# Ledger of designs, part 23: VH-VL binders against Vitellogenin-1 (vit-1)

Target 1, 170 residues: Vitellogenin-1 (vit-1), of Caenorhabditis elegans (p55155r1310to1479)
Amino acid sequence: SVCKVQKNQIRTFDDVLYNTPLTTCYSLIAKDCSEEPTFAVLSKKTEKNSEEMIIKVIRGEQEIVAQLQNEEIRVKVDGKKILSEDYSAHQIERLGESDIVIELPEGEVRFDGYTIKTQLPSYSRKNQLCGLCGNNDDESTNEFYTSDNTETKDIEEFHRSYLLKNEECE
Below, E stands for the ipSAE of ESMFold2; O stands for the ipSAE of OpenDDE; V2 stands for 0.75 times the mean of E and O plus 0.25 times the DockQ between their complexes.

## First folded at step 10 (VH-VL; framework fv_cosibelimab)

Design m4 (from j3 with heavy chain T104N; at its last look DockQ between E and O 0.76; V2 from the best seeds 0.00; counts 0 for: pae E 2.4 > 2)
Fold by ESMFold2, look of step 10:
Structure m4 (fold): chain C 170 residues (1-170), chain A 119 residues (1-119), chain B 112 residues (1-112)
Amino acid sequence: as target 1 above (170 residues)
Amino acid sequence: EVQLVQSGAEVKKPGSSVKVSCKASGGTFSIYVISWVRQAPGQGLEWMGVIRPIFGKANYAQKFQGRVTITADESTSTAYMELSSLRSEDTAVYYCARSPNYRNAFDYWGQGTLVTVSS
Amino acid sequence: NFMLTQPHSVSESPGKTVTISCTRSSGSIASDYVQWYQQRPGSAPTTVIYEDYQRPSGVPDRFSGSIDSSSNSASLTISGLKTEDEADYYCQSYDSSNHYWVFGGGTKLTVL
């Protein structure tokens, strides 16, 4: 199971494709919504009209933030910039000039500044995921559960429920 | 930029409970790490517990396990700390404090809430 | 779990230098970041040193932090002491191995 975010589109874990105009506020892309959460993946645009994104991965007690800077990936762990030779110590792998993989407890997130791919084993976490990537329940007809676990057919309501608005963004 | 505003002072009887609120403004509340820290009169700071609102699960210092409940409401950007089975030694100023993540310093503190436990 | 021990009080005259120690009881002081907070009477604490050595914006450079592995301690040093520095000072660490915040007992700084 793979969820892909690119160009204001999301292809969910259940292979549902829809448009969602991400903003300069963080949105919840995918989260472990079990009784013992282990990760969250969030993203925002760098600028209102850009396809370029910033990701934030919360993995246990670590926070990893990545974005392109001068055509190269810049990574911060717990607010501190780290160099590519230190990536391995933080379970991060560089796969190319601007492409990284961030390990999750059972899976990974791949990011290159423009595309976020969250990959989880197909057999795990059924109905225990939430976010814009859906709940990974193998059913495309119930993918749209808001953050308060209310089913909706309204894409805007679904998106708004995972938007982390504050007075400083949008 | 970030501001934490706590509920007002309370006077409680032994054996009762108190619930203190901590309203955040600025930043993105859901991804904060919010701790509760108390300070008895003339004493030092004592960490009680922590929550990251987006995960919703709190962790507690062993001393308070079973008596304290920490929760967060993302929709109102408010964290809560409830302390039960109050005793006179629970008289203290209770602070909420934010860090951006677990290894970061507490960079913003609430103003404190005095809880007085008196018979 | 470990404890952080600070002197109960220190005193020094304006213009001079004071050092406040923070000794870790078990495990290495270098294993986890040490933070320092200033608490003025009637106020909430504020950060004066984070990540062992770093000053937040607005904290004067006469405040500095250090780590001494041989004594297993951290220190807060305030040079050019001013009367406005009179406050309580706390060291703090987060124990990443045990998921626990630890505060030192606090040090009352008196500027005579």
Scores: ipSAE 0.526, ipTM 0.838, lowest interface PAE 2.4, mean pLDDT 88
Fold by OpenDDE, look of step 10:
Parts: structure tokens; C-alpha cells; sequence
Structure m4 (fold): chain C 170 residues (1-170), chain A 119 residues (1-119), chain B 112 residues (1-112)
């Protein structure tokens, strides 16, 4: 299953396409909402009117932040910039200068500064995910569950529930 | 500005439980980690456990395993620490402290909550 | 698992320089960041050094942190000692093997 975020559109794990503009605040793209959570993928725009994004991947006790700078993806691990030569030590792979793959406990997140692809094995976390990518339950009819596990048809409400508001962002 | 405001002082009897709250204002509560650190009178700082609110998963120091429960409510940006089976040795000031990540420093501290355990 | 060991106390006159050591018992001191916290009597701790040598805003440059791999220790150095520097100082690091936050025992700094 693949969730794709690009140009204010999201294709969920269950292959539902919808429009939802990200903001300069982090939105929860995908999260393991099982009893044993293993990862969360967050993203925000670098600028309000830009399609360029910053991703934050939380896997266990580790935080990975990546963004495109000067046509190169820069990565921070737990707030510290890491060199490309050390990516492998953090289960990160560089595909060229502007494309990286971050390994998840199951699957991976691919990021090129503008597109986020979260890929999970077909068996992984079925009906156990939450976030803008949906619940991954192989059903396209019940895709929009808010963070409090309430089904909604309001995309804005759906997005707001996964928006991490900060005084420094809108 | 980020602030951590803790609940007030507690006086408890041995064998009882205490639950201390830590409300965060400012910042993004969910993606930080909140630790609980206590300090007995005249003693050093002792880490008790940590929670990452976005996961709701807590890790505990072995010393407190089975006796401490750390929780977080993202909707209210509040972390909780419950300590059960209280004993006199649990008399201490309890602090909540925020950190960006597990490997980073505590950047903000609560004001502390005195818990006194006496018969 | 590792421990961080600090001297129990240090003392010095105003204007002088003091160094507080923090020695890691096992594993490399450089494997994980070392933080330093200042705690004045009756107050909560505050961060004076983070990530080995970084200084938060508002902390004077008299405070500095360093790592010495040869002795497997971190050090907090306070130059131009002031009476207001009198406090307890704690080093702290992270144990990735068990995800523990590890504090040193603390050092009481007395300004004579």
C-alpha cells in the first residue's frame, strides 16, 4: 500500500484521492495507531505559497527531519544534521542528490522535497493507521476518520483533526 | 513562549497513589517528549520515565516499573504521572520536563510538585 | 547501562574559573550528547549546555561545555565565576540501549 502526498493532493493507502492543502504547520500524514505504535510521518510546507515540503519521520525514539536545500536533501536526526556518508547508519538511503528513502519498521518513506510516498507492505498495519493517508483497511468508502476516530465527510474537518497547530505557524 | 505548569503539592499516606499533571502551553505538544524527573530532599535528579504524546507510549526507569504510569492527553496538552504504592522514600519534588527528542536536552521544566508521603 | 560520575562539590573565588567533570562509566562519552543543568536552591533546573557544547540563549558565554574522549568525560567550565553561579550542576546523557535518561550525581558549586 502506498500513500502519496503531492501538490496539495493526497492519495490514501486505500487509493482515495482528495485535495487538502498542507500548511506551514505539521500535519500528520500517516501514523501507526495500533497499540504498539512504531512510526509517524508528518509534513508541512516550507512556505505558505510553496509546494516544497519538510517531512518529519518519527520512528520509535528517533526523529528524522528532511528538507530540500540548494537542490539537495538535508537530513537531521534528532535535531542534528547528518552527513550523507552516515545515512546508512540511520537506515536512510540517498537516491541522487534530491531523493531519499527513510526506512520504517515496516516499509519506507520516500521524499524528494515535493512528493512524499509512504509505502507499507500489504499486510502491514491494516486498519491500524491514522492520519491524512487514511486507516488502510482496504475500504475506500470509510476513508476519513478524524484523530478521535470519528468518521466524517468533511475533508476540512478531517484535515484539521490532524493538524498540529503552533503559535508560530498557520 | 513555552511553559510547563504542574499541579499543586500533594500530601499522601503510604500505600496510596498520587497523580501529578503537567500542562504545556506553547509549541507543539504532540511531537515533543515529556519526562518526569524527581528529586528527593537533598538528593540529585532522578529520571522516572518519558512519553512521546504522539504515540502515547511511555518508557520507564526500571526502578519504577509497575508502580509508575505516565500518560498524555494531546487534546489538552497535558502529561500525567501517577505513582502508586507510595512510600516515605517517594517524598520528593517531581518535575516534568520537555525535550525535542530522546537524545536532546530538556529545554523546559515545570515548576515542580512536592509530594510528601507521611503516615 | 552506564553511570555518570561528578564530583560532589567544587568551590572557587569570584572571577576565577572552575571545571566540573562528568565521567561516563561505560561506552563512549561521545556516543550520546551530554547536557548540563543548573539548579539554584529552591528552583527547577535550567539548561546551561546542551549537545555537548551548545549554549542556550540567555546563558552567558562564561559557561562552556567540552568532551574529552581520552578520559571518557564531559566538562562544564565556568569562567569569571560570579556569586550567582552558586548552584548545583548536573550532567545528563542518553542511554540508547535502554532509552534511559541518565543524570550525574550533581555537583555543588560554592562561590567563596
Amino acid sequence: as target 1 above (170 residues)
Amino acid sequence: EVQLVQSGAEVKKPGSSVKVSCKASGGTFSIYVISWVRQAPGQGLEWMGVIRPIFGKANYAQKFQGRVTITADESTSTAYMELSSLRSEDTAVYYCARSPNYRNAFDYWGQGTLVTVSS
Amino acid sequence: NFMLTQPHSVSESPGKTVTISCTRSSGSIASDYVQWYQQRPGSAPTTVIYEDYQRPSGVPDRFSGSIDSSSNSASLTISGLKTEDEADYYCQSYDSSNHYWVFGGGTKLTVL
Scores: ipSAE 0.889, ipTM 0.947, lowest interface PAE 0.6, mean pLDDT 95
ESMFold2 (binder alone), look of step 10: mean pLDDT 91; pTM 0.921

Design m5 (from j3 with heavy chain K57R; at its last look DockQ between E and O 0.79; V2 from the best seeds 0.00; counts 0 for: pae E 3.1 > 2)
Fold by ESMFold2, look of step 10:
Structure m5 (fold): chain C 170 residues (1-170), chain A 119 residues (1-119), chain B 112 residues (1-112)
Amino acid sequence: as target 1 above (170 residues)
Amino acid sequence: EVQLVQSGAEVKKPGSSVKVSCKASGGTFSIYVISWVRQAPGQGLEWMGVIRPIFGRANYAQKFQGRVTITADESTSTAYMELSSLRSEDTAVYYCARSPNYRTAFDYWGQGTLVTVSS
Amino acid sequence: NFMLTQPHSVSESPGKTVTISCTRSSGSIASDYVQWYQQRPGSAPTTVIYEDYQRPSGVPDRFSGSIDSSSNSASLTISGLKTEDEADYYCQSYDSSNHYWVFGGGTKLTVL
């Protein structure tokens, strides 16, 4: 199963397609919401009218942040910029000039500055995932569970529940 | 601006427990790391434990394992530290502190909460 | 597990320079960042050095940090001492192998 975020459009793990503009506030894209969480994937826009995104992957105790700068992906691990020669020590792979893969416990996240692809096994963590990518339960009609695990048919309510608003973003 | 506001001072009897709150405002709560650090009168800083609220799982210093519970409530942007089986040597100022990740300095500290344990 | 050892106290005259050491008991001082905090009486600590050498905004450049791998220690150096520099100073590092924060015992700086 693949969740794709691109151009203010999301295709969920359960193949549900919807439009929702990301903002300059972080939104929760996908998270292990089991009793023993192992990862979270978040993203925000670099600027209000940009298609460029910043991705944040929290993996255990490690935080990985990536974005395009000067036409190449720049990666920080726990706040420290790392060079591509050190990527493998952090379970990151460079696939091209601006395309990286970040390992997850059972899958991966691919990012090129504009597109986020989160790939997990189709059986992985069924009903134990949360975020804008849905719960990976093989049902397209019950995809929209808010962050407090309430089912909704309101896309705006669904998106808002995963938005990490603060006074510094909009 | 970012602010951490802790609950007020408490006086406790030996053998009881205390729960101190730490409410964050002016910044994103869920993705940061919140530590609890205490300081007995005239003594140094002692790290007690940590939580990353987005995961809700805490790690504790070995000295406090079994007596301390650290939790977070994302909906109220509040972290909690509960210390049980209190002894007189637990009298201290208890601080919460925030950092962006595990490897960097705390960028904001709460004002501290005095807990007095007297028999 | 490692410990960070600091001198209990240090003193020096206004205008002079002091150095406060922070020695790591096992493993390399260079394997994890060292932070330095200043704590004035009755106040919460504040950061004066982070990530070995860096100063937060508002901390004057007379505060500096250094790492000496050969002595397995970190140092905080304060030049041009002022009376308001009287405080307790703590070093701190994160033990990534055992997943906990380690503080030094603290150093009381007296400016005579």
Scores: ipSAE 0.414, ipTM 0.800, lowest interface PAE 3.1, mean pLDDT 87
Fold by OpenDDE, look of step 10:
Structure m5 (fold): chain C 170 residues (1-170), chain A 119 residues (1-119), chain B 112 residues (1-112)
Amino acid sequence: as target 1 above (170 residues)
Amino acid sequence: EVQLVQSGAEVKKPGSSVKVSCKASGGTFSIYVISWVRQAPGQGLEWMGVIRPIFGRANYAQKFQGRVTITADESTSTAYMELSSLRSEDTAVYYCARSPNYRTAFDYWGQGTLVTVSS
Amino acid sequence: NFMLTQPHSVSESPGKTVTISCTRSSGSIASDYVQWYQQRPGSAPTTVIYEDYQRPSGVPDRFSGSIDSSSNSASLTISGLKTEDEADYYCQSYDSSNHYWVFGGGTKLTVL
């Protein structure tokens, strides 16, 4: 299952396409909402009118932040800048100058500064995910569950529930 | 500005439990980590455990395993620390402290909560 | 697992420079960030150095942090010592083997 975020559009794990503009505040793209959470993928725009994004991947006790800088993806792990030569030690793979793959406990997150692809094995976390990528329950009819696990047909409400508001962002 | 405001002082009897709250204002509560650190009178700082609210799962120092429970409520931006089976040795000021992640500094501290355990 | 060892106390006159050491018992001191916290009597700790050598806003440049891999230690240096610097200072790092925050024992700085 693949969730794709690009140009204010999201294709969920259950292959539902919808429009939801990200903001300069972090939105929860995908999270393991099981009883034993293993990862969360968050993203925000670098600028209000830009399609360029910053991603934050939380896997267990580790935090990975990546963004495009000078046509190169810069990566921080737990707040520390990581050199390309050390990516492998952090289960990160560089694909060219502006494309990285961050390994998840199951699956991976691919990021090129503008597109986020979260890929999970077909068996992974079925009906146990939450976030803008949906619940991954193989049903396209019930895609929009808010952060409090309430189903809604209001995309704005859906997104708002996964928006991490900050005084320093919109 | 980010602030951590803790609940008031507690006086407890041995064998009882205490639950201290830590309300965060400002910032983004969910993606930070909240630790609890205590300090007995005249002693140093002692880390008790940590929670990442976005996961709701806490890690504990071995010393407190089975006796401490750390929780977080994202809706209220409040972290809690409950310590059971209190002993006189648990008399201390308890602090909550925020960190951007597990490997960086505590950038904000609560004002501390004095817990006194006495017969 | 590792421990961080600090001197129990240090003393110096105003205007002078003091250095507080923090020695890691095992593993490299450079493998994880070292933080320093100041705690005045009756107050909560405040961060004076983070990520080995960074100063938070509001912390004067009299405070500096350094790492010495040869001695496997971190150091907090306070130059131009002031009476207000009298406090307890704690170093702290992270143990990735068990995901613990590790504090030093603290150092009492007395300004003579």
Scores: ipSAE 0.873, ipTM 0.943, lowest interface PAE 0.6, mean pLDDT 95
ESMFold2 (binder alone), look of step 10: mean pLDDT 91; pTM 0.926

## First folded at step 11 (VH-VL; framework fv_cosibelimab)

Design n1 (from m3 with heavy chain N59Y, light chain Y100G; at its last look DockQ between E and O 0.62; V2 from the best seeds 0.00; counts 0 for: pae E 2.4 > 2)
Fold by OpenDDE, look of step 11:
Structure n1 (fold): chain C 170 residues (1-170), chain A 119 residues (1-119), chain B 112 residues (1-112)
Amino acid sequence: as target 1 above (170 residues)
Amino acid sequence: EVQLVQSGAEVKKPGSSVKVSCKASGGTFSIYVISWVRQAPGQGLEWMGVIRPIFGKAYYAQKFQGRVTITADESTSTAYMELSSLRSEDTAVYYCARSPNYRTAFDYWGQGTLVTVSS
Amino acid sequence: NFMLTQPHSVSESPGKTVTISCTRSSGSIASDYVQWYQQRPGSAPTTVIYEDNERPSGVPDRFSGSIDSSSNSASLTISGLKTEDEADYYCQSYDSSNHGWVFGGGTKLTVL
């Protein structure tokens, strides 16, 4: 199953396409919402009028932040800048100059500064995910559950429930 | 401006429990980690445990394992620290502190909560 | 598991330079970042140094941090000492064994 975020569009794990623009505040893209959470993928725009994004991947006890700078993906692990030569030590793979793959416990996140692809095995975390990518329950008719597990048909309400808005972002 | 506001002072009997709250405002909550640190009168800082609210997972110092419980409510941006089987030695000021992740420095502190344990 | 050891107290006159050491008992001091916190009487601690030698906004450049691998220690140096610098200072380092932190015992700095 693949969830794709690009140009204010999201294709969920259950292959539902909808429009929702990200903001300069972090939104929860995908999260392991099981009893034993293992990962979360968050993203925000770098600037209000840009399609360029920054991603934050929480992988167990690690935090990986990646963004495009000078046509190259820059990565921080737990707040520390790491060089591309050290990516393998952190289960990160560089694909060219502007594409990285971050390993998840069961899958990966691919990021090129403008597109986020979260890929999980078909058997992984069925009906156990939450976030803008949906719950991954193989049903396309009930795709929008808010963060409190309430079904909604309002996309804006759906997004707001996964938006980490504060006084420092808009 | 980010602020951590803790609950008020507590006076407890030995053997009882205390639950201290720490409410975050002015910033995000879920993607940070919240640690609890205590300081007995005239003593140094002692780390007790940490929680990552987004996962609800907590880790504890061995000294307090089994006696301390740290929880977080994302809906209210509030972290809690409950300490049971209180002893006179638990008399201290208890602080909550925020950090971006498990390995980065504490960037904001609560004002502290005095817990006095006496017969 | 490891401990961080600091001197109990240091004192110096205004305008002078003072150094507070923080020695790690086991493992390399350079394996994890060292932070320093300042605590004035009746107040919560505040960060003065993070990631060994970085200063938060608002902390004057009189404060600096360093690591000495040969002695397995970190140091906080305060130059041009001011009366307002009188406080307790704590070093801190990450403990990967429990995803937590270890504090030094603290050092009381007295400005004479």
Scores: ipSAE 0.873, ipTM 0.943, lowest interface PAE 0.6, mean pLDDT 95
Fold by ESMFold2, look of step 11:
Structure n1 (fold): chain C 170 residues (1-170), chain A 119 residues (1-119), chain B 112 residues (1-112)
Amino acid sequence: as target 1 above (170 residues)
Amino acid sequence: EVQLVQSGAEVKKPGSSVKVSCKASGGTFSIYVISWVRQAPGQGLEWMGVIRPIFGKAYYAQKFQGRVTITADESTSTAYMELSSLRSEDTAVYYCARSPNYRTAFDYWGQGTLVTVSS
Amino acid sequence: NFMLTQPHSVSESPGKTVTISCTRSSGSIASDYVQWYQQRPGSAPTTVIYEDNERPSGVPDRFSGSIDSSSNSASLTISGLKTEDEADYYCQSYDSSNHGWVFGGGTKLTVL
């Protein structure tokens, strides 16, 4: 299963397409919501009117942040910039001119500055995922559970529940 | 700019419990790593446990396993440490501290909360 | 699980150099970064060295950190000692097996 975020739209793991204008605050894209969480994928816009994003992947004890800077993907691991020759030491792979893949415990995240593709096995963590990408249960009718695990038909309530607001973003 | 503000001093009797709060402002609380560290009068720093709020799972120093509970409330940007079955040797200043991730330095500290355990 | 051992106290005159050791009991000192914190009386600790030998902004370059794998120890060195440096100093490292941090016992620095 693939969740795709681009152009203010999300196509969930369960193939539900909806508009979600990401903000300059981080939003939770996908997270392992089991009793032993292993990863979280977050994203925000670089600017209010841009399609360009910053991705944050929390993977076990590591934090990976990536974005385009000067038309080059720049990767930081735990706040330190790393160079492409060091990507493999952090389970990151450069696939093309500006494409990277960040390995997850049971999948991967592909990112190029404008599109986030989170790929997980279809059998993995059914009903144990949360975030704007949905719960990966192969049922499009029950995709919208808020961060407190309450079913909603209100897309704005759903989106708002995964927004990580602070005083420095909007 | 991250700031951590802790709850006020507490006086407790042996056998009771205490719950200290640590309210964060600035930055994105859910993705912090929050540790609790205590310091008995005239003694050194002692790490007690840690939580990353977005994951909600806490880990504890072996000495405190079974007596300490660390939680986080993302909606209020507040971490909590509860220590039960208090003894006089639990009299200490309790700090919360933030690191950007595991394995990194504590770059922001709360002001400390004095907990006094006496009969 | 490991311990970090520091001398209980060190003393030195203003203008001189002091070195505070931090010895790891098991496993390699190089397995994880070593941090150093300064704590003045009545205050919360502050970072003076992180990632073995890096200084935060605002920490004078007379503070330095080093690692000695042969003695399995880290060192904090303060040159040009000033009376304002009188404080307690703690080393710290991470223990990945326990998802937690270990502090040294602390060293009281007295400026004579």
Scores: ipSAE 0.499, ipTM 0.821, lowest interface PAE 2.4, mean pLDDT 88
ESMFold2 (binder alone), look of step 11: mean pLDDT 93; pTM 0.943

Design n2 (from m3 with heavy chain T104Y, light chain Y100G; at its last look DockQ between E and O 0.75; V2 from the best seeds 0.70)
Fold by ESMFold2, look of step 11:
Structure n2 (fold): chain C 170 residues (1-170), chain A 119 residues (1-119), chain B 112 residues (1-112)
Amino acid sequence: as target 1 above (170 residues)
Amino acid sequence: EVQLVQSGAEVKKPGSSVKVSCKASGGTFSIYVISWVRQAPGQGLEWMGVIRPIFGKANYAQKFQGRVTITADESTSTAYMELSSLRSEDTAVYYCARSPNYRYAFDYWGQGTLVTVSS
Amino acid sequence: NFMLTQPHSVSESPGKTVTISCTRSSGSIASDYVQWYQQRPGSAPTTVIYEDNERPSGVPDRFSGSIDSSSNSASLTISGLKTEDEADYYCQSYDSSNHGWVFGGGTKLTVL
């Protein structure tokens, strides 16, 4: 199952489509919310009203940050820029000039600066995922769970619960 | 600029517990790596445990396993350390410290909280 | 699972150079970055070296860090010693096997 984020829209793992304009604050896209968390995928816009995004993938104790710079994806692992010949040492694959795949413990994230595709096997993480991509439980109803695991039909409340605001972003 | 502000000094009896807070400002608290480090009088720095608030689960040094609880509240950008069954050797200054990830230095430290355990 | 061993104390005169060692007991010193912290009495520690040999902004270039793989140690070198350098110094590295950090025992630097 695939969650797709682009152009202020999200298509969840359960194929629910909704509009959510991401901001320059990080939002939680998808996270392992089991008792043994293994990954989190976050994203923010590079600037207000831009379609360009910055992705942050926390994978165990590694942090991978990627964004477009000069029409090429720039990747940092734990704050250090790495070059494409070193991507495989960090379980990252370059598919094109601006397109990468970041491996997850049981899936992957594909990113090209504008679109985030998080792909997980359908048999894993059922009811143990959280974030704007939903919980991957094969339910296609329009019911959402906020970050405190409260069911809501209010998309604004849902989105706001995964927004990581601080004084320096909007 | 990140800042960590800790709760004030405590005086405790043996057998009681203490809970020290560490409020962060600046940056994005949820993605920090927050450690607790203590220093007994005249002694060195001793790492106690760590939490990454976005995951919500702490890891502890073996010495403190079972006596320490480290938590984080993302809504208030505050980490907590609670130490139970206090003894006189727990008298120390307790620091919280941030690193941006597991490979970097502790680049921001709280001011420290003196906990004195005496009868 | 390793220890970092530092000398208990070192002393040097103003204007001279001191080196504080940090020896790793098992595994390679080069496996993870070594950080160095300065702590003055009554104050929280502050970083003086990170990533083996990098200086934070505001730390003078007379502070330097190095790694010696042959002795399995890291070193903090302070040249042109000043009385204000009198402090405790700690090395530190991450231990991925226990998902935590290891500090050296600390070194008191006395400037005579």
Scores: ipSAE 0.581, ipTM 0.855, lowest interface PAE 2.0, mean pLDDT 88
Fold by OpenDDE, look of step 11:
Order: sequence, then structure tokens, then C-alpha cells
Structure n2 (fold): chain C 170 residues (1-170), chain A 119 residues (1-119), chain B 112 residues (1-112)
Amino acid sequence: as target 1 above (170 residues)
Amino acid sequence: EVQLVQSGAEVKKPGSSVKVSCKASGGTFSIYVISWVRQAPGQGLEWMGVIRPIFGKANYAQKFQGRVTITADESTSTAYMELSSLRSEDTAVYYCARSPNYRYAFDYWGQGTLVTVSS
Amino acid sequence: NFMLTQPHSVSESPGKTVTISCTRSSGSIASDYVQWYQQRPGSAPTTVIYEDNERPSGVPDRFSGSIDSSSNSASLTISGLKTEDEADYYCQSYDSSNHGWVFGGGTKLTVL
């Protein structure tokens, strides 16, 4: 199952396509919402009028932040900048200069500064995910569950429930 | 400005439980980690446990394992610390503290909550 | 797990330099960042050094941190000591074994 985020458009794990613009505040793209959470993928725009994104991947006790700078993906692990030569030590793979793959406990996140692809095995976390990518329950008719597990047909409401808004962002 | 505001002082009997709250404001909550640290009168700082609210997963110091429960409510940006089977030695000021990540410093502290355990 | 050991107390006159040590009992002191916290009487702790030698905004450059791998210790140095520096100081480091933190025993700094 693959969820794709690009140009204010999201294709969920259940292959539902919808439009929702990200903001300069982090939105929850995908999260393990099982009883034993293992990962979360968050993203925000670098600037209000840009399609360029920053991703934050939380896996266990680690936090990985990546963004495109000078045509190269820059990566921080737990707030510390790491060099590309050390990516492997953090289960990160560099694909060229502007593409990285971050390993998840099951699956991976691919990021090139403008596109986020979260890929999970077909058997992984069925009906156990939440976020803008949906619940991954193999059903496309019930795709929009808010963070409190309420079904909605309002995309804006759906997104707001996964928006981490504070005074530092808009 | 980020602030951590804790609940008020508590007076408890031995054997009872206490639950202290820590409300965060002025910043994000879910992606940070919240630790609880206590300080007995005239003693040093003692780490009790930590939670990452986005996961709701808590880790505890061995000393308090089985007796302390740390929880978080993302909707209210509030962390909780419940300590059961209280004894006189649990008399202390209890602090919540925020860290951007594991391994890193506590960048904001609550004002502290005095818990007095006496018969 | 490990322990962090600090001197119980240190004292010095205003204008002088004082150093507070923090020795790790096991594992390398350099394996995880060391933080330093200042606590004045009746107040919550505040961070004065993070990530071994970084200062938060508002902390004067009189405060500095260092790591000595040979002695497996960290040090907090306060130069140009002022009366307002009188406080308890705690070192802290991450414990990967339980994904928690360990505090030193604290050092009481008295400005004479």
C-alpha cells in the first residue's frame, strides 16, 4: 500500500484521491494508530506559497527531519544534522542528490522535497493507521476518519483534526 | 512563549494515590516528550519517567516501575503523572519538563507541584 | 545504566572561575549529550548548558560546558562569578537502556 502526497493532493493507502493543501504547520500524514505505535510521518510546507515540503518522521525514540536545501536533501536526526555518508547508520538511503528513503519498522518513506511516498507492505497495519493517508482498511468508501476516530465527509474537518497548529505557524 | 503549568499542591495519606497534571501552552505538544522529575526536600533531582504524547508511550525509571503511570491528552495538551501506594519518602516537589527529543535537554519546566505524604 | 557523580559543594569569590565536574560511572561520557541545569532556592531548574557545550538564549557566555573523555567526565565552568550564580547545579545525560535520563547528585555553588 502506498500513500502519495504531492502538490496539495493526497492519494490514500486505500487509493482515494482528494485535494487538501498543507500549511506551514505540521500535518499528520500517516501514523501507526495501533495499540503499539511504531511510527508517524508529518509534513508541512517550507513556506506559505511554496510546494516544497519538510517531512518529520518519528520512529520509536528517533525523530528524522528532512528538507531540500540547495538541490540536496538535508537530514537531521534528533535535531542533529547528519552527513550523507552517515545515512546508512540511521536506516536512511540516498537516491541521487534530491531523493531519500527513510526506513520504517515496516516499509519506507520516500521524499524528494516535493513528494512524499509512504509505502507499507500489503499486510502491514491494516485498519490500524490514521492521518491524512487514511486508515488503510482496504475500503475506499469510509476514508475520512478524524483524529478522534469519527467519520466525516468534510475534508477540511478531516484535515483540521490532523493539523498541529500553534502560534509559530499558519 | 511555551509554558508548562502544573496542578496545585497535594496532601495525601500513606497508601493513597496522587495525580499531578501538566498543561502545555504556547507551542506544539504531541511531538515533544514530557518527563516527570521529582525532588525531595533538600535532595537532588530524580527522573521518574517520560512520555511521547503522539504515541502515548511512556518509559519509566526502574525505581518507579509498577507504581507510576504517565499519560497524555493531546486534545488538551496535558500530561499526567499518577503515583500510587504513596509513602512518606514520596514527599517531594514534582516537576514536568519538556524535551524536543529523547537524548536532549529539558528546555521548559513546570513550576513544580508539592506532594506531601503524611499520616 | 549509569550514575553521574558531582561534588557536593563548591565555593569561590566573585569574579573568579569555578568548575563543577560530572563523572559518568559506566559507558562513555561522549556517547550522549550532557546537559546542565541551574536551580535557585524555591525555583524550578533552568537549562544553562545543553548538548555538552551549547548555551540557551539568555544564558551569559560566562557559562561553558566541556567533555573530557579521558576522565569520562563533563564540566561546567563559570567565569567571572557573580552572586546571582549561587545555586544548585545538576548535570544530566540520556540513558539509552531505559530511554530515560540520569541526573547527577547536584552541586551547591556558594559565592563567598
Scores: ipSAE 0.788, ipTM 0.926, lowest interface PAE 0.7, mean pLDDT 95
ESMFold2 (binder alone), look of step 11: mean pLDDT 93; pTM 0.946

